# Ledger of designs, part 46: VH-VL binders against Putative dimethyl sulfoxide reductase iron-sulfur subunit B (dmsB)

Target 1, 262 residues: Putative dimethyl sulfoxide reductase iron-sulfur subunit B (dmsB), of Halobacterium salinarum (q9hr73)
Amino acid sequence: MTNYGLVIDQERCIGCQSCSLTCKQENNVPMGQFWNRVLTQGGDHVDTPSGDYPEGGDGGTLEMTYQPTACQHCENAPCVKVCPVNATYTRDDGIVEIDYDKCMGCRYCMAACPYNARVFNWDEPEHRPEDGTGDVAERPQGVVEKCTFCSHRVEDGLDPACVVNCPADARIFGDLDDDDSTVSKYIAEYDTHQLLDEKGTDPSTYYINGEMSPGRPWKSKKLESELDDDEAAKAARRRSGSVENGYDVTPHVPAETAGGDD
Short names: E, the ipSAE of ESMFold2; O, the ipSAE of OpenDDE; V2, 0.75 times the mean of E and O plus 0.25 times the DockQ between their complexes.

## First folded at step 15 (VH-VL; framework fv_bermekimab)

Design x03 (from w02 with heavy chain D107E; at its last look DockQ between E and O 0.49; V2 from the best seeds 0.00; counts 0 for: pae E 2.05 > 2)
Fold by ESMFold2, look of step 15:
Structure x03 (fold): chain C 262 residues (1-262), chain A 122 residues (1-122), chain B 107 residues (1-107)
Amino acid sequence: as target 1 above (262 residues)
Amino acid sequence: QVQLVESGGGVVQPGRSLRLSCTASGFTFSDYAVHWVRQAPGKGLEWVAYIDYDGSYKRYAESVKGRFTISRDNSKNILFLQMDSLRLEDTAVYYCARGTYTWGFREAFDIWGQGTLVTFSS
Amino acid sequence: DIQMTQSPSSVSASVGDRVTITCRASQGISRWLAWYQQKPGKAPKLLIYYASSLQSGVPSRFSGSGSGSDFTLTISSLQPEDFATYYCQQYYKFPYTFGGGTKVEHK
């Protein structure tokens, strides 16, 4: 029995919005709407990588994590329970979908979703171009929509577009009921959590927001336990910030403001 | 007894204004979207306007945009249609109509008022 | 806007006849179609919604069928109270639009 799920590695996520924008292109998502949003978790005022912020010396350390948030494809989905016409349903593979031919636009499922993952097409959707991109149909007026786990891609043996196009390899998709799948191995090896776990929705999306282990590869979906010594050494160096393609992520500070000491 | 009752129609001169009212009884008005639909004498039906159950969203036919305003007072169970800059082509019986579902959007109309006539004198 | 074309514009029929009225949408509307009956001087009355679902209190001699762009209202055995004008209406997207009507008249 297949049960699709997603692991989002918040330690790898750089907040670039590629997942949100790729989702719009792949699914013909209307202008002004997002099925996937990248939220800021725990940040104060500035979108900088974790570390010392120079504002107050040692005091005032900032910690910021990005939280890409879309439909969690819950196994105990309140949106499915509340739908009066059964337009929202769970597939045999665990994907929560909406039958737009049954959806009457009551929006009860939006009120029931604690993740705010559902959007409503109040007006005729506006696209660029107006007849859609040719990959998926134009989105209908008067229905609720959300992330679909790109079921059209998954049915062809492909990963969701947001998984394939994540530049940080922060998204792992697969069959949660297959202990040999990469997604299942991630959940077994790393400390994961589910959003709003106390609500009892049983999400199929898991998050890693702890400190990365030494030796974990930055640009690979390999598990730490699968690395050879050379790969582990490379991962440790890249985590330290001594990399060829790394950016020096420090604020620009002119020499006069930092003191012109010798 | 589920009922909608229109009032406020009459004979007017072009360019003037009218305010139509629709009073609801026998059901929880604030749970339903409501519409205005009109019918010119001897002609078919034309949808005019929509307002959702809580008044947060409104939509108008192109022929009345900018001239008509739909509103509702859920505490008094009243739907309104403010009709400004009236034109001869606005001559019709105006019906208020309830949508078939609570919190409705994609819906047919299961309850209709008796209608109120708006017409013009030369 | 979605245009709704009804055929025929008028039907002459006798009590007991099977009456069929068609409605064509200018684009696909799935099953978001309703049928109404209107007698002179009266408000419309909902008969069928969602193409084929019978409204409460409507006799079972009325039935609807179709999806996409082509829809049919059927009266299996016409009764004296069924002489009226019938309208189809799409509610797939705003503006909601009605067909031009079909008047069912006594022969």
Scores: ipSAE 0.534, ipTM 0.802, lowest interface PAE 2.0, mean pLDDT 84
Fold by OpenDDE, look of step 15:
Structure x03 (fold): chain C 262 residues (1-262), chain A 122 residues (1-122), chain B 107 residues (1-107)
Amino acid sequence: as target 1 above (262 residues)
Amino acid sequence: QVQLVESGGGVVQPGRSLRLSCTASGFTFSDYAVHWVRQAPGKGLEWVAYIDYDGSYKRYAESVKGRFTISRDNSKNILFLQMDSLRLEDTAVYYCARGTYTWGFREAFDIWGQGTLVTFSS
Amino acid sequence: DIQMTQSPSSVSASVGDRVTITCRASQGISRWLAWYQQKPGKAPKLLIYYASSLQSGVPSRFSGSGSGSDFTLTISSLQPEDFATYYCQQYYKFPYTFGGGTKVEHK
């Protein structure tokens, strides 16, 4: 069975923020919100180095390390478990998504996410420009949104926008269940870690430690806008297919746990 | 019993201020968003204001924006509506209403108060 | 703002009749629609939420249907206590808006 995952080579990452910006544009992410962030390990501010500057000839070393962070698409996703209306769900291909027609905006999933990967549309979303580069519907007020691994692109056999537009080839996307995939090979070959592995979320995102990999293989750099009209029409037809998500669409009111006065 | 009880309505002069209160009982008030809804005599229902469960976010109808202020005291289980610069068109029964979901945002109103009337002196 | 158009404005019916009320939204609101009953001098009562979900304690003769822009409230067999005014409401986005109401009167 297909299980999509992402490998990020932090040694290749140059902190350019291209992944954050291209994600925003591709997915029509509202103003002020980001699905994909590039954090710096040296501090709370962007581009903060770790270490000490050499004073008086004593050898301090400064190091700059970037931590690209988005939804981890966890196999054991706490956000799926806590959703009272089953709006957050895991697809058959391992992608964790949100049904925006079911999302009632309770934000339990935001509290449950240890990666702070989800954002909420408090106000009516604003977009600049009005249309993004991808064929992705804007999300309404009152819903949570996050990274989808660009499921709209993946369904068309394309890599996510953040992967394709990484100038350092630091991001590798593929099927974790395919031993011949680049992601599987890199996970097998290189030392990797997952974020907050002690939380038991089992992320589908891996970070390469220390040794630099060859990076993303050059397969396809095509954007959705570069697809032939016939392929775009085929993609549009696939999207109109009713995801018969067998999930009960009826919002359930969480039962007030009657605090038993013991 | 789950209930909301409005108070503070009365007869006022145009341009004056009035403060409405809504007292909640029978449920965990701090877990629910609450709303004000008004109804002019012989007219339909009009949504007035929303406040989130922790009071951190508020929304207003355009007709009352800049004049009305919604607030809450979760320690006392009370919702407030401060109405300033009152106008004749503000004449209505004012209802407080509870959202259907804990920490809900998109929700219907499952619990209503009995309402409190606001009218104007000639 | 989302305008809610409710029809008819009034309906005359007898006990035992099937009554249907329609609500149309000016844009798609998925299923974020509620129906309320209001009797004279009383607060509204929630009947249906999320277009078709029956509120606890509401008789099964009430049902809601629809999605997107067109919605319907149905009373399968009108009872004496059902003579009242009914309102639809969208809660898809702020500002929340109500329909103009439908008065169900005795024939």
Scores: ipSAE 0.867, ipTM 0.940, lowest interface PAE 0.6, mean pLDDT 90
ESMFold2 (binder alone), look of step 15: mean pLDDT 93; pTM 0.953

Design x04 (from w02 with heavy chain D54E; at its last look DockQ between E and O 0.43; V2 from the best seeds 0.00; counts 0 for: pae E 3.2 > 2)
Fold by ESMFold2, look of step 15:
Structure x04 (fold): chain C 262 residues (1-262), chain A 122 residues (1-122), chain B 107 residues (1-107)
Amino acid sequence: as target 1 above (262 residues)
Amino acid sequence: QVQLVESGGGVVQPGRSLRLSCTASGFTFSDYAVHWVRQAPGKGLEWVAYIDYEGSYKRYAESVKGRFTISRDNSKNILFLQMDSLRLEDTAVYYCARGTYTWGFRDAFDIWGQGTLVTFSS
Amino acid sequence: DIQMTQSPSSVSASVGDRVTITCRASQGISRWLAWYQQKPGKAPKLLIYYASSLQSGVPSRFSGSGSGSDFTLTISSLQPEDFATYYCQQYYKFPYTFGGGTKVEHK
């Protein structure tokens, strides 16, 4: 069975907010709300989450500048457990979703989420442009919203919008239950950590810090599982760095601007 | 014995103030949103105000905004409606009503009080 | 504001009759619709919530249906205690609004 996850390479991340903007455009996120945020860690902690971040093998107290943060799509999701009407649920592929027609607006899930990943429509949502953006329907007043891993794109064989449109190729999406997937390989090969893993939520989002990965090694907007053999071979080459003396497309080329590999 | 009981209605002069109370019993009051709903004599129902379970989020009908204030004291299981600058069109039976869901926002009203009448001399 | 148009305004019926009351919203409200019964001098009583869910203690002869903009309350076999006024209410969006009422009277 498929179990979707996300790896974010914090060494590649430049803090540009493209993932936040692209998420708003793709998912028709209301004005003034964000599903996907790039947080900064400062000494005074003003306007950012305060406290200690999970300590990995790094050993520092405050060691990162940019922290891309959205719903972690937890396998042990407290938001699913507390929903009295089962509006929040986990799909068979590991994506945590909300049925907005069942959501009664109690916000228990917001109180239970340690990542502040959920937002609530206290008033009628306002959109710019007024007609909204993207292919995703507007959500009404009185529901919570959050990152969906762009399940509408994933069902169409495409990577999430924030993954495809990251100019630093810092985001890798795939099947955590497939040992051959790039996300699984990066988790095995790099020193990764999960946000607040002491909370026992078992996040499906992993962060690379302290060493730079090759990034997302394919240029197209397809899910890795949808690559043809030629595309998959190129991705494997880029992941390993085997193109040392040849001329080839670098992993830093945005997939949305390139229609195909070489 | 889940119950809501309103009090504080009466005959007043236009432009004066009145404070309605609603006392809750038989359930955990602090887990529920509560509303005020009114009904003018011989007329239908009109929603007036909402307060969330903690008392930090409030909403009002446009007809009463700026004049009425909803509040609650969860330690005493009491809901209040402070009614200032009263007008003749505020004549109604006022009900307090409990929302169906704990911490509710989208609420039908599953428990109602008996109502208290607010009226004016001609 | 969402207007709730309820029809008919009254109905004359006999014990045993099937009574149907309709409620139309001025915009889509999904299933966030409740039905109330009110007898003279009494507070309203919740019958149906979420368009079709029967409130605890309400007889099964009451049923609700509909989604979006058009909703129906049905009393399958009218009983003597069912002569009352019935209101629909949307709770999709503030301000919550009620229909004008339907009075069910003995013929």
Scores: ipSAE 0.403, ipTM 0.716, lowest interface PAE 3.2, mean pLDDT 86
Fold by OpenDDE, look of step 15:
Structure x04 (fold): chain C 262 residues (1-262), chain A 122 residues (1-122), chain B 107 residues (1-107)
Amino acid sequence: as target 1 above (262 residues)
Amino acid sequence: QVQLVESGGGVVQPGRSLRLSCTASGFTFSDYAVHWVRQAPGKGLEWVAYIDYEGSYKRYAESVKGRFTISRDNSKNILFLQMDSLRLEDTAVYYCARGTYTWGFRDAFDIWGQGTLVTFSS
Amino acid sequence: DIQMTQSPSSVSASVGDRVTITCRASQGISRWLAWYQQKPGKAPKLLIYYASSLQSGVPSRFSGSGSGSDFTLTISSLQPEDFATYYCQQYYKFPYTFGGGTKVEHK
């Protein structure tokens, strides 16, 4: 069975924020919100180095390390478990998504996410430009949104926008269940870690430690706008297919547990 | 019993201020978003204002924006509507209503108060 | 703002009749629609939420259907206590808006 995952080579990452920006544009992420962030390990501010600057000839070493962070698409996703209306769900291919037609905006999933990967549309979303680069519908006020691994692209056999547009080839996307995939090979070959592994969320995102990999193989750099008209039409037809997600769409009002006065 | 009870309505002069209150009982008030809805005599229903369960976020109808202020005291189970610069078109029965979901943003109104009437003196 | 167009404005019916009320939204609102009953001098009462979910304690003769922009409230067999005004409401986005109402009157 297909299980999509992401490998990030932090040694290749140059902190350019291209992944954050391209994600925003591709997925029509509202102004002021980001699905994909590039954090700096040296401090709370962007581009803060770790270590000490050499004073008086004593050999301090400065190091710059970036931590690209988005939804981890966890196999044991706390956000899926806590959703009272089953709006957050795991797809058959391992991608964790949100049904925006079911989301009632309780934000319980945001509290449950240890990675702070989810954002909420408090106001009517604003977009600049009005249309992104991808064929992705804007999300309404009152819903939670997050990274989808660009499921709209993946369904067309394309890599996520953040992967394709990484100038350092630091991001590798693929099927974790395919031993011949680049992601599987890199996880097997290199020392890797997952974020907050002690939380038991089992992320589908891996970070390469110490050794630099060859990076993303140059297979396809096509954006949706570069697809032939016929392929775009085929992609549009696939999207009109009713995801008969057999999930009972009825929002269950959590019953107030009557505290029994014992 | 789950209930909401409005108070503070009355006869006012145009340009004056009035403060409405809504007291909640029978449920955990701090877990629910609450709304004000009004109804002019012989007319339909009009949504007026929203406040989230924590009181951090508020929304207003355009007709009352800048004049009305919604607030809540979760420790006392009370919802408020401060109405300033009142106009004749504000004549209505004012209802407080509870959202259907705990911590919800998108809610229907499952519990209503009896309403309080606001009218104007000639 | 989302406009809610409710029809008819009034309907004359007898006890035992099937009554249908429609509500159209000016844009897609998925299923974020509610139906209310209001009797004279009383507060509205929630009947249906999320387009088709029956509120607890509401008789099964009331049903809601629809998604997107077109919605319907149906009373399968009108009872004497059902003569009232009915309102639809969207809660898809702010500002929340109501339909103009439908008065169900005795024939």
Scores: ipSAE 0.868, ipTM 0.941, lowest interface PAE 0.5, mean pLDDT 89
ESMFold2 (binder alone), look of step 15: mean pLDDT 93; pTM 0.955

Design x05 (from w02 with heavy chain Y101F; at its last fold request DockQ between E and O 0.86; V2 from the best seeds 0.76)
Fold by ESMFold2, look of step 15:
Structure x05 (fold): chain C 262 residues (1-262), chain A 122 residues (1-122), chain B 107 residues (1-107)
Amino acid sequence: as target 1 above (262 residues)
Amino acid sequence: QVQLVESGGGVVQPGRSLRLSCTASGFTFSDYAVHWVRQAPGKGLEWVAYIDYDGSYKRYAESVKGRFTISRDNSKNILFLQMDSLRLEDTAVYYCARGTFTWGFRDAFDIWGQGTLVTFSS
Amino acid sequence: DIQMTQSPSSVSASVGDRVTITCRASQGISRWLAWYQQKPGKAPKLLIYYASSLQSGVPSRFSGSGSGSDFTLTISSLQPEDFATYYCQQYYKFPYTFGGGTKVEHK
């Protein structure tokens, strides 16, 4: 009974675009297309900062919240409901996928998705380098593409590439049906939100804002379920914010230290 | 009655222009992608052009690219093919054809018009 | 461009015969192949789409098979109205292309 989900800690996210780039490399995403995009919140316009510029001796504040956005792998997915050929479907483990041999390119799923998470290959896809990247097959002209939760990695016992390669440890992937999983505990312990939750899509992706979590607690590329007992114990302690396991779970961005009057 | 009817074919001089029309009836024209397909007398079929259901995306065969323009007026249920710089090798019966599925991209052609002949005088 | 090769170019057959027409794509096209029937002076008529799906109103004696690069149209028992030219067509990617045609003629 597995049901995969993702928690993104927006307080830890530094907006570096590593998740977007590693997704393109791992999944052979064509030039000019992105499955994962890092958006900004809090400005007057899309991708602008909020707060005050410094002026007249006042320090001002410029604040920016980053929102890495891809397919939410919704449990009540409108994209699945509208697909006339059932090319878009939900796996038994909750991952929403596309069968590219069935996709006829009608793009109903793009119109139905409120997250704009899907892209369409209007033209023959181009790749750089020309023979592609990663181990995932290139997709043809005339299909819709989106984030897959890196199901090819998950089937091999590995976390998604964007999770493993997040330098801020802001991304937690795991089984939402396992009450002991870190992803489930974070949803229970932190004030999380889902994007556009009023739409009733029931996303499997959750966001933490306003309080920084300890971050991803294990260091290996493995899924949490694949950790041995010692690794699991260290991960559990790191999540709790203790140094007894030999790790400090404080974010990479250090707190300012008091040391001078400067 | 679901129907496509081509018009505007005829005899022209090489290098001139001609505009073909295709009138749709019996179905919601604005829900369907449409194509032009041509057939030289006694020869096989050649795909010419595609236009999406709302007219936002178009593609052409290499042999006509830069010379032909596909367009549609969804308010009047009419598909057009503007053919400029006509050549003798453009001699054919021109068919309009509808894709089977609404908003279709990868789609077979389930409704065809009767065709309109384009030929040349010398 | 994807080249579509039909064989044979012509078949001489009698009513009641089983007729088989083949179509080969120059690269893999999965199952994105259609078959059309065309009689002289008429527009083509869709018989089969997605390699093997029978269009509504088409008699069950027509069947299609194949995937990837090699496809077959079969008429299980030829009828008088089946004498016509048959075309395959890939719709995997632009430009969509047709085979050269197979003329089925009365022996």
Scores: ipSAE 0.619, ipTM 0.836, lowest interface PAE 1.6, mean pLDDT 88
Fold by OpenDDE, fold request of step 16:
Structure x05 (fold): chain C 262 residues (1-262), chain A 122 residues (1-122), chain B 107 residues (1-107)
Amino acid sequence: as target 1 above (262 residues)
Amino acid sequence: QVQLVESGGGVVQPGRSLRLSCTASGFTFSDYAVHWVRQAPGKGLEWVAYIDYDGSYKRYAESVKGRFTISRDNSKNILFLQMDSLRLEDTAVYYCARGTFTWGFRDAFDIWGQGTLVTFSS
Amino acid sequence: DIQMTQSPSSVSASVGDRVTITCRASQGISRWLAWYQQKPGKAPKLLIYYASSLQSGVPSRFSGSGSGSDFTLTISSLQPEDFATYYCQQYYKFPYTFGGGTKVEHK
C-alpha cells in the first residue's frame, strides 16, 4: 500500500521561503494564513540563529538552521482522533485530509495538533488577486484547512508544489512503503529525525541534519513512481553522487519551474 | 434543565438604547457559541448576532452592525445585546439561542429562550 | 448573502397527510441547513440539522433531505400538534439567513 511521506533536508534548505509561497499560491491559501512555514531552530522569529559566538577564539556554536514545517501527515494523527464528526481523516495513501463539507469549525483538531499546522477561516477568505492564484478551490468560512501534500497534484501523478518549486531540491516526496523510493533510501542512509518524537504522532515527515543529501534527484514535476526509464536512470545517478550536486542555489524559484495555474 | 431566559425588553423611543440579557442554566455556558435572533410581529426569523464560546469572535447582521453589540459573561452565564440608536424597524421579539455543539462554529440552534419584546412608543 | 426561498408559503392539510416543504438556497451550502418548527407565541424548535439529521426528541415522522441548494422537509403523517410555521435556515456562512416560512394549517 502506498504511504506518502516527505523528507526535508535541512542542510540543503536556504530559508528562501519558496515552499511557503508556492504552497499559498497553488492551494489558494487565504491572506494572512500559511500552510507551510519556514521556521528556525533558534527561535520563533524568522531567521533566528542558535548557539553562541566563540569565546576567546575557540570554536563557536552559532548556527542558522531552517525547519520548514507544515502538516506532518502523522500516521498516529491526534487531529483525526479528536474530530467529533470525522471530518479529518487519513486516506488510503497516508495523506491526512479534511472534508470541508463535514467540518463544523470546532477547532478541536487545532488544539490537538502539536505542530500548529492547521489554520481556521474565521472570516470569508480573501485573496490577492481576488480570484485566487491556484487551481484548488478556496475553502469556506468556518472550516479548518491545512497542507494536503497537494493531493490534487499527487492524484495527477505530480509531486507537491512545494517540492517541485524548491530551488535547493531540499524536499523529497515519495512512498514510504517502497524500499526503492528516494525517501526510503534517504531515511535509511542519512541521519533523520521526526519532529516531537516524544508525542507519539509518528509523522510522515522526516528531517535530515548533519550530512547533506543529494536532494531531490529528478527534475521532472512528476512523482517518482511516474518517471520514465531515462528519468529514473538520471535520478539514480544523482542519488549516487555521480554528478555534482550544485551548491549554487538561488533564493528564487525559476519561472519555468514555478507552480500555479496552468 | 437546559434553558435560556431573555430579559430587558420593553417600550423605547427611537434613537434610544436598550440592553437585553439572556441567562443560561443547566449547561456549561462557556462551551457554547450563542446567538441573537429576532422576529418582527407577524414576520419571519432574522439572525442578528453571533458570539463565540469565549467571546473572542463576533459577527453581526448588516442591519444592526455599528449599532448593536453582543457580549457575554461566562462567569455569570449571561449573554448581552447592547442596542444603541434603535430604530422602528428593530421592533421584534428577541431570542437568544445556543449552538448545538460544544465549541461549534457552524451550528444550528437547539436551545431557545422564550424571547423578549422590544417595541416603540408612538 | 445567501437567500433562502421556501415553498409553499402556506399549505392546508389534514391529519394523516404527507406534507412536503422545500427550501432553496441562492448558492451551494452543502448540508449546513436546519429546519425549525414554530407555534404561535412560542420560540422556534429545532427539528432537523445538517440537512437530514433528526434532532433528539423529534418524532421520526419528520425527515430532511437534500444537499447543495435544494432541500426538503417531509412530515410523513401529519399530526394535530404539527400545525405550525416551519422555517429553514442556512448556517453555511455568515450572515445566517432564514427562509420566509411555511405555515401548515388545517384544511
Scores: ipSAE 0.875, ipTM 0.943, lowest interface PAE 0.6, mean pLDDT 93
ESMFold2 (binder alone), look of step 15: mean pLDDT 93; pTM 0.952
OpenDDE, look of step 15: ipSAE 0.869; ipTM 0.941
ESMFold2, fold request of step 16: ipSAE 0.581, 0.405, 0.570; ipTM 0.817, 0.719, 0.815
ESMFold2 (binder alone), fold request of step 16: mean pLDDT 93, 93, 93; pTM 0.953, 0.953, 0.953
OpenDDE, fold request of step 16: ipSAE 0.872, 0.870; ipTM 0.945, 0.944

